VH-VL binders against MAM domain-containing protein 2 (MAMDC2). Designs and how they scored, part 18

Target 1, 162 residues: MAM domain-containing protein 2 (MAMDC2), of Homo sapiens (Human) (q7z304r168to329)
Amino acid sequence: IECDFEENHLCGFVNRWNPNVNWFVGGGSIRNVHSILPQDHTFKSELGHYMYVDSVYVKHFQEVAQLISPLTTAPMAGCLSFYYQIQQGNDNVFSLYTRDVAGLYEEIWKADRPGNAAWNLAEVEFSAPYPMEVIFEVAFNGPKGGYVALDDISFSPVHCQN
Below, E stands for the ipSAE of ESMFold2; O stands for the ipSAE of OpenDDE; V2 stands for 0.75 times the mean of E and O plus 0.25 times the DockQ between their complexes.

## First folded at step 6 (VH-VL; framework fv_trastuzumab)

Design w1 (from tE4c with heavy chain Y103W W104Y, light chain S28D S93D; at its last look DockQ between E and O 0.03; V2 from the best seeds 0.00; counts 0 for: pae E 11.3 > 2, placed apart)
Fold by ESMFold2, look of step 6:
Structure w1 (fold): chain C 162 residues (1-162), chain A 120 residues (1-120), chain B 107 residues (1-107)
Amino acid sequence: as target 1 above (162 residues)
Amino acid sequence: EVQLVESGGGLVQPGGSLRLSCAASGFTFSSYYIHWVRQAPGKGLEWVAYISGSGGSTYYADSVKGRFTISADTSKNTAYLQMNSLRAEDTAVYYCAKGYETWYYAFDIWGQGTLVTVSS
Amino acid sequence: DIQMTQSPSSLSASVGDRVTITCRASQDISSYVAWYQQKPGKAPKLLIYAASSLQSGVPSRFSGSRSGTDFTLTISSLQPEDFATYYCQQSYDTPYTFGQGTKVEIK
């Protein structure tokens, strides 16, 4: 569940493949010349790494980008935290779901309306009494909706401070 | 103030035609989608058609395709629904509604509705 | 076409009650669900969009949620002005279908 996305690996997180919109590694020595992407949260520099999706590739509204965790291996409850950034003026919907082994999705968090380009901390009460996946999902408001970035996913077995 | 105002409803015989108007004020029509939604007396809501304010895209429900035509005049901030070959089952209050470039924000502004009655 | 199956078709409740209305989509539609309130002789009013996001100016006693293809509108403490008909609507793909409505009446 924990990942800072450094060393060009995803800590077991995978995309649900979509021909148009997928999560990518951003930052480091590689920059996307077609997007204005943030500095990473971990190192707060252009040389650090994070995951991002960008609306420039959205072709129709029913497609969403999903980044999916490995199944949990033991019962757990506590606080799932992560840093995210939504490009300012962006109306995209950024949500967090759990999915059990039967395929049932449950929303456990949704981002507030975008209004700040800085990295934001999300702290989400999380309970996994059965094996489940955590899914970061972005639904775009068309190709001009900008990007969503994600870094520093962490879990603590105590309730969120909020 | 953001408003949509429908007009053009009335009584018409089967096979007849009407043109409904949806006048927008307080926002730039060309930046949004305009939808028509209807509600038969005592019944639920039924989506009818949309037109984009950008890119000239239109789409129709199967129940009206070939009979209804949605259009827009961006210089007048107005959308139109031309209804031909009207049938008794087209009797409804017709609402226009504002949507976004993508549809997940739903219809945030609705007009007051205009009644169309198709009866001999 | 994506079918939205709304339940119940009507319910009776008292002021202060917690009210729950559900819609089931006939396929996966992500979070593309809206909820509307309609009073007699009035246009529908948007309450919830994107399954769980509260529209500006809507009281916080209204909330929405998603579990799989099941979507829920909840009114935590019913007020006199909440007696109305409620509709869910999918905005995932055309045609943008509505549920059949739920009439909330005074018990």
Scores: ipSAE 0.005, ipTM 0.585, lowest interface PAE 11.3, mean pLDDT 79
Fold by OpenDDE, look of step 6:
Structure w1 (fold): chain C 162 residues (1-162), chain A 120 residues (1-120), chain B 107 residues (1-107)
Amino acid sequence: as target 1 above (162 residues)
Amino acid sequence: EVQLVESGGGLVQPGGSLRLSCAASGFTFSSYYIHWVRQAPGKGLEWVAYISGSGGSTYYADSVKGRFTISADTSKNTAYLQMNSLRAEDTAVYYCAKGYETWYYAFDIWGQGTLVTVSS
Amino acid sequence: DIQMTQSPSSLSASVGDRVTITCRASQDISSYVAWYQQKPGKAPKLLIYAASSLQSGVPSRFSGSRSGTDFTLTISSLQPEDFATYYCQQSYDTPYTFGQGTKVEIK
C-alpha cells in the first residue's frame, strides 16, 4: 500500500469509476487543468506525480470519488502515513476507509483541518489482520470546492507518534 | 518488468479456427483486465474483447460476438482468444493489452502482437 | 456505440513544429480518453490517459486536453522520433472505440 505515485502502475491503486468525479494523476508538468494544482510532495517539483480529485467536475452533491488500494497480502499493523492537500475554502470531506473481502467498510481517518495550500501529514493507526484494502474517499457535499491531493503513502510497523 | 507476449497466430482458411494466447509476466491477472485489440494490415485499431482478471466478466465487440471466446487461466497468468468461423476481414495483427477495471488508463501495456491471416 | 472522430487523417510537419491532433466524441464521455503512439511494425504505446494525464516515461512535450467532447493531443515541439501514427480512444464505455488515426509525416 506504500506509494509515491511515480511508477506507471500507481502501485496497483485504482480509481472507482464515476461519471463525473474521479482521481487523476497530477503533476508531470501538466497544466491543462481547471484548478491550480500543487507540486508533488516527493520531489517538490512539477515533474513529480500525485493523485488528485478536482471538484470542478462535480455535477451532483454527495458524489464520491474513491481511490482503492490493492488487497493486503500479509497481516500488518502499525502507522499508515500519507501527505494530503485540500485546497483552501472547499467543503469536501476527505476520509480513509478500510474494506475487507466481505465488503465491510470502516472509516479510520477523516481530515479535520481547514483547507490550505500546504502538504499535510496524516498518521493513521492501521490494522489488517486479514486481507483488506484501503480507500481514499473524497465526498462532495456542496458546490463550493477545489482539489484534494494525495501523495507519498508509507507504512511503519510501529504505532503512530500522535 | 511487466510484459505481455502473444502467440498462436498463423494462416487459416475461411471458416477455420485459431486460438491465440497472451502470456503475462510481472503482474497478476486477478487485479486487472486483459483486452484483445486487432489491427488489419494498413488500417486502424479495433477493440475486440476483454476479460476480467477473475475471469468472471467478459465483453465482445459486435463484429466478433458469437464467433470469438475470450478466456483466462489465472494460474498461468495467460489469456486466450478462441477464434471460430474466421472470415477474411478477421485478418489482422492481434494484440493483447492490460488495463484496469475502473481507471482512465485504458491500455497501458501491450504485447508485440501476433499476425492472423485468413485466406483461401 | 461511441464514435471517436479523429482529424486530420494525416499531416506533414518539421522537427520543432507544434502539432495538434483532435478527436470528437459522439457523446459526453467525461475525460475517459487515451492517446497512443504507434510506429510501423510496433505495438501502440500509451501517451496520455484521462484526457490530460501524461503516462510515466512519456516526454513532457506531449500533452492532452479536453473541451466538452473535443479532445486534443499536442506535441509542443516535434522531435525526429515522433513521426508516427497517433490514435485516440475512448475508455468511457464498451465497446471501446478508437479514432481513425493520424499519421504524422516528415515534411
Scores: ipSAE 0.032, ipTM 0.625, lowest interface PAE 5.2, mean pLDDT 89
ESMFold2 (binder alone), look of step 6: mean pLDDT 92; pTM 0.946

Design w2 (from s3 with heavy chain D99G E107A; at its last look DockQ between E and O 0.04; V2 from the best seeds 0.00; counts 0 for: pae E 13.1 > 2, placed apart)
Fold by ESMFold2, look of step 6:
Structure w2 (fold): chain C 162 residues (1-162), chain A 122 residues (1-122), chain B 107 residues (1-107)
Amino acid sequence: as target 1 above (162 residues)
Amino acid sequence: EVQLVESGGGLVQPGGSLRLSCAASGFTFSDYYIHWVRQAPGKGLEWVAYIYSSGGYTYYADSVKGRFTISADTSKNTAYLQMNSLRAEDTAVYYCARGYYWSSGYAYFDYWGQGTLVTVSS
Amino acid sequence: DIQMTQSPSSLSASVGDRVTITCRASQDISSYVAWYQQKPGKAPKLLIYAASSLQSGVPSRFSGSRSGTDFTLTISSLQPEDFATYYCQQSYDTPYTFGQGTKVEIK
């Protein structure tokens, strides 16, 4: 589940397909000219890469974009951490879920609004005693909600220290 | 008890139209995808389309795009497949199936209807 | 589109035999594979999801596994009710595609 999104690698993460909104690679030479996007977290430059989703492509009220991890391969418990940025004034809902192979899911984190305009660190207690996927979700309230960006997903087998 | 019941199949001429219905019960219809999957006589399975009725999201296989329209009436717990410009190769048993709920990219079809036969011939 | 190449197309077996059916995906699809059983005149029935997870109510003689892009359905001891056609299905991305099927017949 760890990913810094550099070298255009998605580390096995995939979009749950949506006709209008999906997560994209930002930074480096890959640029969406319709959006105002941040510098990447890893290198703090326009040369680095991150994932983002932007409401500019929303065509229907209440659309949802999901970025989904590969299924976990072994039991694990610890701290899932990542950096995120929510454009100021954003009224989208950014959440993290787990979903098991039986289709049961649980919200394990939700972003505070409006949050820090710079990159914010999230540290989330994470337990996968059986195969599960991790889902980064943005729920949109229309095309004017702004962007959400995500970088530097990592896992530590030690509980979060917050 | 989860149930899906298809209806509306029959014989139509090439170029004709038919509307299939998928009546659902035993689950919260608005929380699930409804898929149509077809099977030509003696052949394998082909996915056709889906709808997420609560959000109005639809997607179609290339073979039917522009000719078939999937829709849903959540007040009746029913999905529909409007089939226009029918061709001989559309002859099949049409199943509706429930996909796992929206929170995952999974498309496992855990419950299927009995199927309804559509025959396109002159 | 993601192609699912299923083998064999048919096989003959006796009650009590161990049966193995394979599917190969044309690309990496993680563990997003389902297996279905279909009897004549009936709708398919889900047996296995997520490559190896057994659907509720399915006998434990059915199992699934993954090795890279190769997926396997195994019936450890074939029963009379298991004579049917079996399909693999990738659930990774649209269009959701099926293998061509494997007919399991009485030898």
Scores: ipSAE 0.007, ipTM 0.511, lowest interface PAE 13.1, mean pLDDT 78
Fold by OpenDDE, look of step 6:
Structure w2 (fold): chain C 162 residues (1-162), chain A 122 residues (1-122), chain B 107 residues (1-107)
Amino acid sequence: as target 1 above (162 residues)
Amino acid sequence: EVQLVESGGGLVQPGGSLRLSCAASGFTFSDYYIHWVRQAPGKGLEWVAYIYSSGGYTYYADSVKGRFTISADTSKNTAYLQMNSLRAEDTAVYYCARGYYWSSGYAYFDYWGQGTLVTVSS
Amino acid sequence: DIQMTQSPSSLSASVGDRVTITCRASQDISSYVAWYQQKPGKAPKLLIYAASSLQSGVPSRFSGSRSGTDFTLTISSLQPEDFATYYCQQSYDTPYTFGQGTKVEIK
């Protein structure tokens, strides 16, 4: 479940295909001509990689983009951390969900403001006593373009301190 | 034409309250962040707060947090700054400004009002 | 908070001079910097955004550049109407912060 998105396999994370909005790999040689995207958090350079959603082509409100982790393979509980950016001025909601094999879908985190150009640290209590996946979801409520970026997912078996 | 017009400034005693208004026109109010920036006499610029009315998001500088409240009435295209527990160091010209985000995502202020003077003195 | 250290605090120049004002950010803020001009008794006016993008309607003699955490506003040939105070501003993170200002005065 941990991932810095610096390898081609993306740690097994997959984008759920949507006709209008999707998660893409940012950074490196990949350039987005429609948005000013951030530098990655891992290396703080243009060469590093991250995941991002660009809503420049969003046509319908309430469309969602989902980045889905592999299923957990062992019981785990602790603090799930990740870095994220939400471009200011965008009408979007960035949330983290869990989903088990039975289809139970639960929101465990939600960004509480439109972000800025800084990388924000999220720390989320996470428990997976049986196989489940985490889903990074971006919902769009406006027609204007903008990005949400995600990088450096990590897990600690210690509870989040704050 | 984009316009922002501040009002409500004046003389107030320490501990007093004052409410500033920023009337906006010439653009879709709800699509933009409205900021307050102040400037003490003969000093530089200090960001105070912003509001994004579409999401109800507000944020404040630490220097005013707990004392100032930014709000907006979209039906009037007006932003407000309720200032309570005023201090001498709050004395400044208060500007409202539009934050431009759509093209670049940068939080810069492309339009400003003329400012309104707030003087806190005993 | 991010500090924007602006220099010089003031300078004297003549019409036609090349003027350079610098701001140094306390951390990497990419190109999230704007520059403003303010004349006495007036509100600030946006000149440059995104470190080097010229705001519409601003004369081309104004330009902005970035080198790491150093940001520079340049007036290639100072005009009479350019005597004013200039401020840099970081738009990278809240609280948004300004440089201390640079007063450009007539020599």
Scores: ipSAE 0.029, ipTM 0.647, lowest interface PAE 5.2, mean pLDDT 89
ESMFold2 (binder alone), look of step 6: mean pLDDT 91; pTM 0.944

Design w3 (from tE4c with heavy chain Y103F, light chain S93D Y96W; at its last look DockQ between E and O 0.04; V2 from the best seeds 0.00; counts 0 for: pae E 15.8 > 2, placed apart)
Fold by ESMFold2, look of step 6:
Formats: C-alpha cells, structure tokens, sequence
Structure w3 (fold): chain C 162 residues (1-162), chain A 120 residues (1-120), chain B 107 residues (1-107)
C-alpha cells in the first residue's frame, strides 16, 4: 500500500465512481481550471504529481469521493502514513476507512479541522489481519468546499511515532 | 503493448442470452475502469456500462439496467458483459474500452468490437 | 440525460481546409468533453479529452475549445487520413452520451 503518484502511476488505487466528484491526478502537465492546486509534496513543484478531489462538481448534500486500495494480500500491522492538504477555509471531511471482503467498514482516521494550509503528515495505526481495502474518503458540504490533496502513501511495520 | 480483445458475439433470438468477454493485456487491470460501448449498424455510439478494477464499482445505462450485468475476473484481467433478455434494439457492435487514468470516463484504448445480432 | 447536439451531420472538404465541428451540451458540463475519430470498420480513437487537452500521439493540427456549453473540434489543415466520422462525448455524468457524429468527406 505505497504510492507517490509519480509517472501518472496509481499503484492499484481506483475511484469508487461518483457522478460528480472523483479523485484525479494533479500536477505535471495536467491543467486545472477550477482551483489553485498545491505544489506536490515530493518535488515541491507544480510539475510533481499527487491525487486530488475538488468540490466544484458537487450536486448533492454530503456526496463522497472514495479512493480505494487493492485488497491486502498478507497480514500486516503497523503505521500507514501519508501527506494531505485541505484547502484553507473549507468544510470537507477527509477520512480513512478499512473495508473487509464482507463489506464491513471501519473508520480508522479523520483529518483534524481546520488543518494546516501546507502539506500535513498523517500517521495512522493500521492492522489488516485479513484481506481488506484501505479507503481515502472526502465528504463534501456543497460545491464551495475547495479541494483535498493526497500524496506519498507509505507503510511501516512498526507503531506510529509521529 | 496495451490491448483489449472482445469475444462472445454472435446471432441470438429475442429473449436469448450472450456473454461477452473483454480480455486485457499490457496494463494492470485493477488500475483502470473498463467500459462497454455499443454501436448499432449505421448509427452512433452508446455507452452501456462500466466496472472499476478491484474496487467492484459498477454502473449501467438505463436501457440495459436489470438485463445486463458487468463483472470482472481480476486474476484473468478480463471483464464480462452478461446480456439477458436480449431485444432487437440490442443489435450492435459492442466495444470494450479502457478509461484514461485521470479522466477514466474518457476512453483511450478500444478493442476491435464484437457483433451481436438479435433477430428472428 | 445530458444531450450532446453535434453539428453538422456531414461536411465536404478538401485537403488543406480548416474544418470545425461543434457540440452543444444541454446543460453546463464544465470541460468534461472528449472527441473521437472513427474510420469505417474500426473502433473510435480518442483525440481530445477535457475539452482541449490533446491525447498523446495525436497530431497538433487537432485542437479543442470550449465556450460555455459550446465545444468545438478544429482541424487546422485537413489531411487525407482525416476523412472520417467524428464524435463528441460528454464525460460529466452518467450515462455518458455522444453526439450524433459528423462525417467529413472528400470534396
């Protein structure tokens, strides 16, 4: 479960499609006409890549965008870390879930609000004793909520250290 | 080399069933959305359904909802379209297509198409 | 459903001509439009996505633009291999819908 989203590589992550909001690759040569996107975390430039979702297409109250990992293939436990940014002043809820093969959801992390304007590091205690998906979810409160960006997902088999 | 190959088309009577296959090669199936798009003889293009990779997300056009089922076998890099209760208006060339990574609902790779004829 | 009204249905042109094809969306769809080229007996080929972004490997004589709900595909100098049928597609909401097509014929 590790991805830096460079070279337009999604590392097996897929959207759970929503008619209005989905995660996209930002940075590089890909244009963005709706929001001022951040510099990527890895290269600190507009040419680096990251994933983002923007609220401008939200049409329904509390629409969600979900980015879903492949199922885990071996038992694992430790610290899942990633960098995120929530556009200043928005009300979007950014959360991390696990889902097992029986469809059971569990919230394992939620972003502090309001977050820092810069990239924030999240470190989440993570356990997958059975095959499960990791789900990055943004819930929107209307079309004026701005964006959420995600980069540099990694896993370490030790407890989180902050 | 990125490639999609359809199979399973043929002639079927109204009310019959067919299963189409879309075999993918040259890319990781679970990273992309796979779509079915059909084209009736001499007509334009009509989107039919999609499935996301290992995320299991599916969606259907109203014209086929309840009659067609899209599925995938990730271990075989293959998507399937099960078509039941076929009607004359389902006669078309059926294409499978791969979604573009960041605009997955734009279709950057298409198969050669397989003809389904519903007649009698 | 979002309707894409494509015009003209056909046109005749000579090699070297500038060709424009338009699509109008029945509602606001931002820049979520793709353009495809299809030759007889072949699958469609993606030319333009996101209204104006050129797909890799597509010649630069192809371009796309948006004005409100009006979208255009332009071929700046028509080549012999460009005689084909062209389709627009909205990629804003399901069902994704296509224009009726524009056949570009040799004059």
Amino acid sequence: as target 1 above (162 residues)
Amino acid sequence: EVQLVESGGGLVQPGGSLRLSCAASGFTFSSYYIHWVRQAPGKGLEWVAYISGSGGSTYYADSVKGRFTISADTSKNTAYLQMNSLRAEDTAVYYCAKGYETFWYAFDIWGQGTLVTVSS
Amino acid sequence: DIQMTQSPSSLSASVGDRVTITCRASQSISSYVAWYQQKPGKAPKLLIYAASSLQSGVPSRFSGSRSGTDFTLTISSLQPEDFATYYCQQSYDTPWTFGQGTKVEIK
Scores: ipSAE 0.000, ipTM 0.485, lowest interface PAE 15.8, mean pLDDT 79
Fold by OpenDDE, look of step 6:
Structure w3 (fold): chain C 162 residues (1-162), chain A 120 residues (1-120), chain B 107 residues (1-107)
Amino acid sequence: as target 1 above (162 residues)
Amino acid sequence: EVQLVESGGGLVQPGGSLRLSCAASGFTFSSYYIHWVRQAPGKGLEWVAYISGSGGSTYYADSVKGRFTISADTSKNTAYLQMNSLRAEDTAVYYCAKGYETFWYAFDIWGQGTLVTVSS
Amino acid sequence: DIQMTQSPSSLSASVGDRVTITCRASQSISSYVAWYQQKPGKAPKLLIYAASSLQSGVPSRFSGSRSGTDFTLTISSLQPEDFATYYCQQSYDTPWTFGQGTKVEIK
């Protein structure tokens, strides 16, 4: 589950294909005149990489973009942390879900701020007593524009401090 | 032509309530954020709140949080600012403004403003 | 909250003068700054967005620049219609905040 998205295999994370909205690899000095994407969190540079969803191309439908982790292979419980950005109060809902092999889908975290241009730290209590995957989901409920970015996922077998 | 027109301002006593309206035309209302920005007499500009044209997202300045409510009627292309528990320091010209784009949130279109005076 | 410290609060200038107004952000905010012009009894007018992008219809004598956390609005040659109050604004984080304003008066 841990990943800094600096390797081509992306730690086994996969984007669920959607005709309109998808998770992409950001970084590498990618810039847009109308949409400035962030620097990666790992290296704080334009050369580092992260995952992002750009809603500029979304067609005002309740579409979702999902980034899905590999299945866990051993029981684990503790604090799952990651860095994220939600660009300036867009109507995108950024959430973290778990899904087991039986198809049980459960929300374990949701961003509670409108967003800003800085990296934010999320700390989520996570328990996987049997194989399951985590899903980073962005749901689009408002005007086009803005991005959600994700970087530096880590896990500690200790409860979150807050 | 893109246009915003505020209305609903007036004189109100402290503790009173007032509802402002912002009627939009000339653009796809649901595709943009609408903001309220106020300016006390002879003072600078203060951001108050925003709402997406679709009504799906709102946010408030701390100075008005819990007292003001921003809302939108997409069918009327109109945003509203319900102001409760008004205070003297809420006295200002209230502007509604259109967000230029979601990445920069500059305000490219402004209404003419409506004056709210809170006085005993 | 992010503070935008604008300077000067006022200045006197003549037609044809080069005028410079500065805003300093309390933290790094990339290029998320806009500049506005406001005349008495009127709503603000957008001049510059994204620190240096000129809004459509705004005369080319207006320009914006960034150096770190310092943002500058420049009027290369002041015209009679440019006497007004100018404000910077950051849009890096909520709440959005404005500078205190700079009144440009005729000398």
Scores: ipSAE 0.046, ipTM 0.704, lowest interface PAE 2.7, mean pLDDT 90
ESMFold2 (binder alone), look of step 6: mean pLDDT 91; pTM 0.938

## First folded at step 8 (VH-VL; framework fv_trastuzumab)

Design x1 (from k1 with heavy chain D35H R59Y D99G D102S S104E E107A; at its last look DockQ between E and O 0.04; V2 from the best seeds 0.00; counts 0 for: pae E 14.3 > 2, placed apart)
Fold by ESMFold2, look of step 8:
Structure x1 (fold): chain C 162 residues (1-162), chain A 122 residues (1-122), chain B 107 residues (1-107)
Amino acid sequence: as target 1 above (162 residues)
Amino acid sequence: EVQLVESGGGLVQPGGSLRLSCAASGFTFSDYYIHWVRQAPGKGLEWVAYIYSSGGYTYYADSVKGRFTISADTSKNTAYLQMNSLRAEDTAVYYCARGYYSREGWAYFDYWGQGTLVTVSS
Amino acid sequence: DIQMTQSPSSLSASVGDRVTITCRASQDISSYVAWYQQKPGKAPKLLIYAASSLQSGVPSRFSGSRSGTDFTLTISSLQPEDFATYYCQQSYDTPYTFGQGTKVEIK
């Protein structure tokens, strides 16, 4: 489930399709004139790539966008890390869930509102004793929810640093 | 009733090979980890390797990495430990054990087989 | 690798005695400790997981506790069937390591 979103591929991540809000590739030559989007974390340039979701086209209050990993192929336990940005001054909720093959969801992380617009590192204790999906979820309550960007998902078989 | 039954132990010469089997019953084999843990004569317990029984994730102790291979056949509810390039220090009783990883307890071994003795000597 | 230092290496006690066995982890491992009982010629049997959770079917005279990196197995009233060797195991990270064992002998 590691991914830096470069080389024109998503590492098997897919949207749970939503008619109004979905995660898209950002950065590089891709432009969205409706919102000001960040530069990529991996290369820290406008030419790098990342995933983002933007509230601009939200049509209903409480729309949810989900980016879903491939099922894990083996048992694993350790630290899941990733970089994210949340647009300042906008209302959204960015969370990380696991979902097992029986459909059971469990929230394992939720973003704190950062004091700046820089890329923030998240480190999340992660356990997948059975095949499961990792789900990055953003909930918007209207089109003024701003954006969330995601890059550099990585896993280490060691507990997170505290 | 959960049961794990090891087999395939015996006497082998240094540098030889041996394949251990762990036959499982009484539980859904594909939902659990299978671990191998060994105990040298008069010594304590040493973890060796694990596999998620669906044939996926494996991990080995450094002392056996590159020489031992753990595998599983879910159609037969059986895990295997292929041991190559055996050394005298590999002499031990080998147990297979069922493990479950959870956020609350991580890796612990709730059921164990009876063990099978491997003796490496000339 | 995480070392588990178990003490004492052996002890003698009478039926009815309170017995305490300790393990010290070489680093913080939260509550990720399991305790096992092993009788001569038999496989280990799980007693305690997550430092203090009693495994199903284990008598309530067994209990576990944690203080920082020190973990304790307690038998509140020793019974004749409790003579055995006891091992702690860190269940935190690979390689999953065991203490050296404590042999409990009935006097």
Scores: ipSAE 0.006, ipTM 0.511, lowest interface PAE 14.3, mean pLDDT 80
Fold by OpenDDE, look of step 8:
Structure x1 (fold): chain C 162 residues (1-162), chain A 122 residues (1-122), chain B 107 residues (1-107)
Amino acid sequence: as target 1 above (162 residues)
Amino acid sequence: EVQLVESGGGLVQPGGSLRLSCAASGFTFSDYYIHWVRQAPGKGLEWVAYIYSSGGYTYYADSVKGRFTISADTSKNTAYLQMNSLRAEDTAVYYCARGYYSREGWAYFDYWGQGTLVTVSS
Amino acid sequence: DIQMTQSPSSLSASVGDRVTITCRASQDISSYVAWYQQKPGKAPKLLIYAASSLQSGVPSRFSGSRSGTDFTLTISSLQPEDFATYYCQQSYDTPYTFGQGTKVEIK
């Protein structure tokens, strides 16, 4: 689950492809007009990488963007942390879900503040007593769209401090 | 022409309440953040709160959190600041300002109202 | 919170003078800084955004620059209408914060 998205394998994270909105790799030498963040979180550099969704050109759709982790391989419980950005002025909803092998979805976190230019730290109580995956999901509630960025996922076997 | 007009200021006793209004015109109200910024007499500027009416998002400075409530009525193109449990240090000219947000993340106040004076005194 | 330390608090200058006002951010905030002008009894007016971008309608004698966490507002040739108080503001993170202000007075 831990990932700084600096390796080509992206720690096994995969984007669920759909015609409307998708997660992409930002930063680095990638020439992408949608990769607009000045710096990643890991290296604070233009050359560092992050994951992002951008729906700036999508006005109306019902599908969501999902970035899906590999299944957990051992029981774990503690604090899952990650850094994220949400573009100011957007109608995006950024959430974190778990999904077990039976297909049961559970929302364990949802961004509760509007966007800013800074990387924001999220700390989420996470428990995976059996194999499950985490899903970073971006939904769009209006025509304004916008971007959501994700970087530096980490896990600690102690409870979150905040 | 973009225009913001504050109203509702006045004299109030400590512990009292007051509701300010910011009437906006000349732009699509729901596409912008509306901010409140205050200035104590002879002092600098202090950001207070903002609302993004389209998404229902609000944010407050710690100095007013739990006491002030920002809201908006899109049908009236008006933002409000409900101020409860007022203190002497809340005395200030209260400005509403339009927040512009670029794709890069720049956030600045490109239009301001004339301000309305709130005086908290016994 | 991000602090914007503005200096000087006041300065005296003459018409035609070059005036420089500085704000130092407490952390790296990239170029997310705006500058405002405020005259007595009036609301602030936007001058510069994104550290160095001139707002439409603002005279070209105003300019902004960045060096690391130091931000500078420059008036190349002070005009009579420029005597006012100026404020920097960071837009990198909430809560948004302002510098303490710089009053530009007539010498």
Scores: ipSAE 0.503, ipTM 0.850, lowest interface PAE 0.8, mean pLDDT 93
ESMFold2 (binder alone), look of step 8: mean pLDDT 91; pTM 0.944

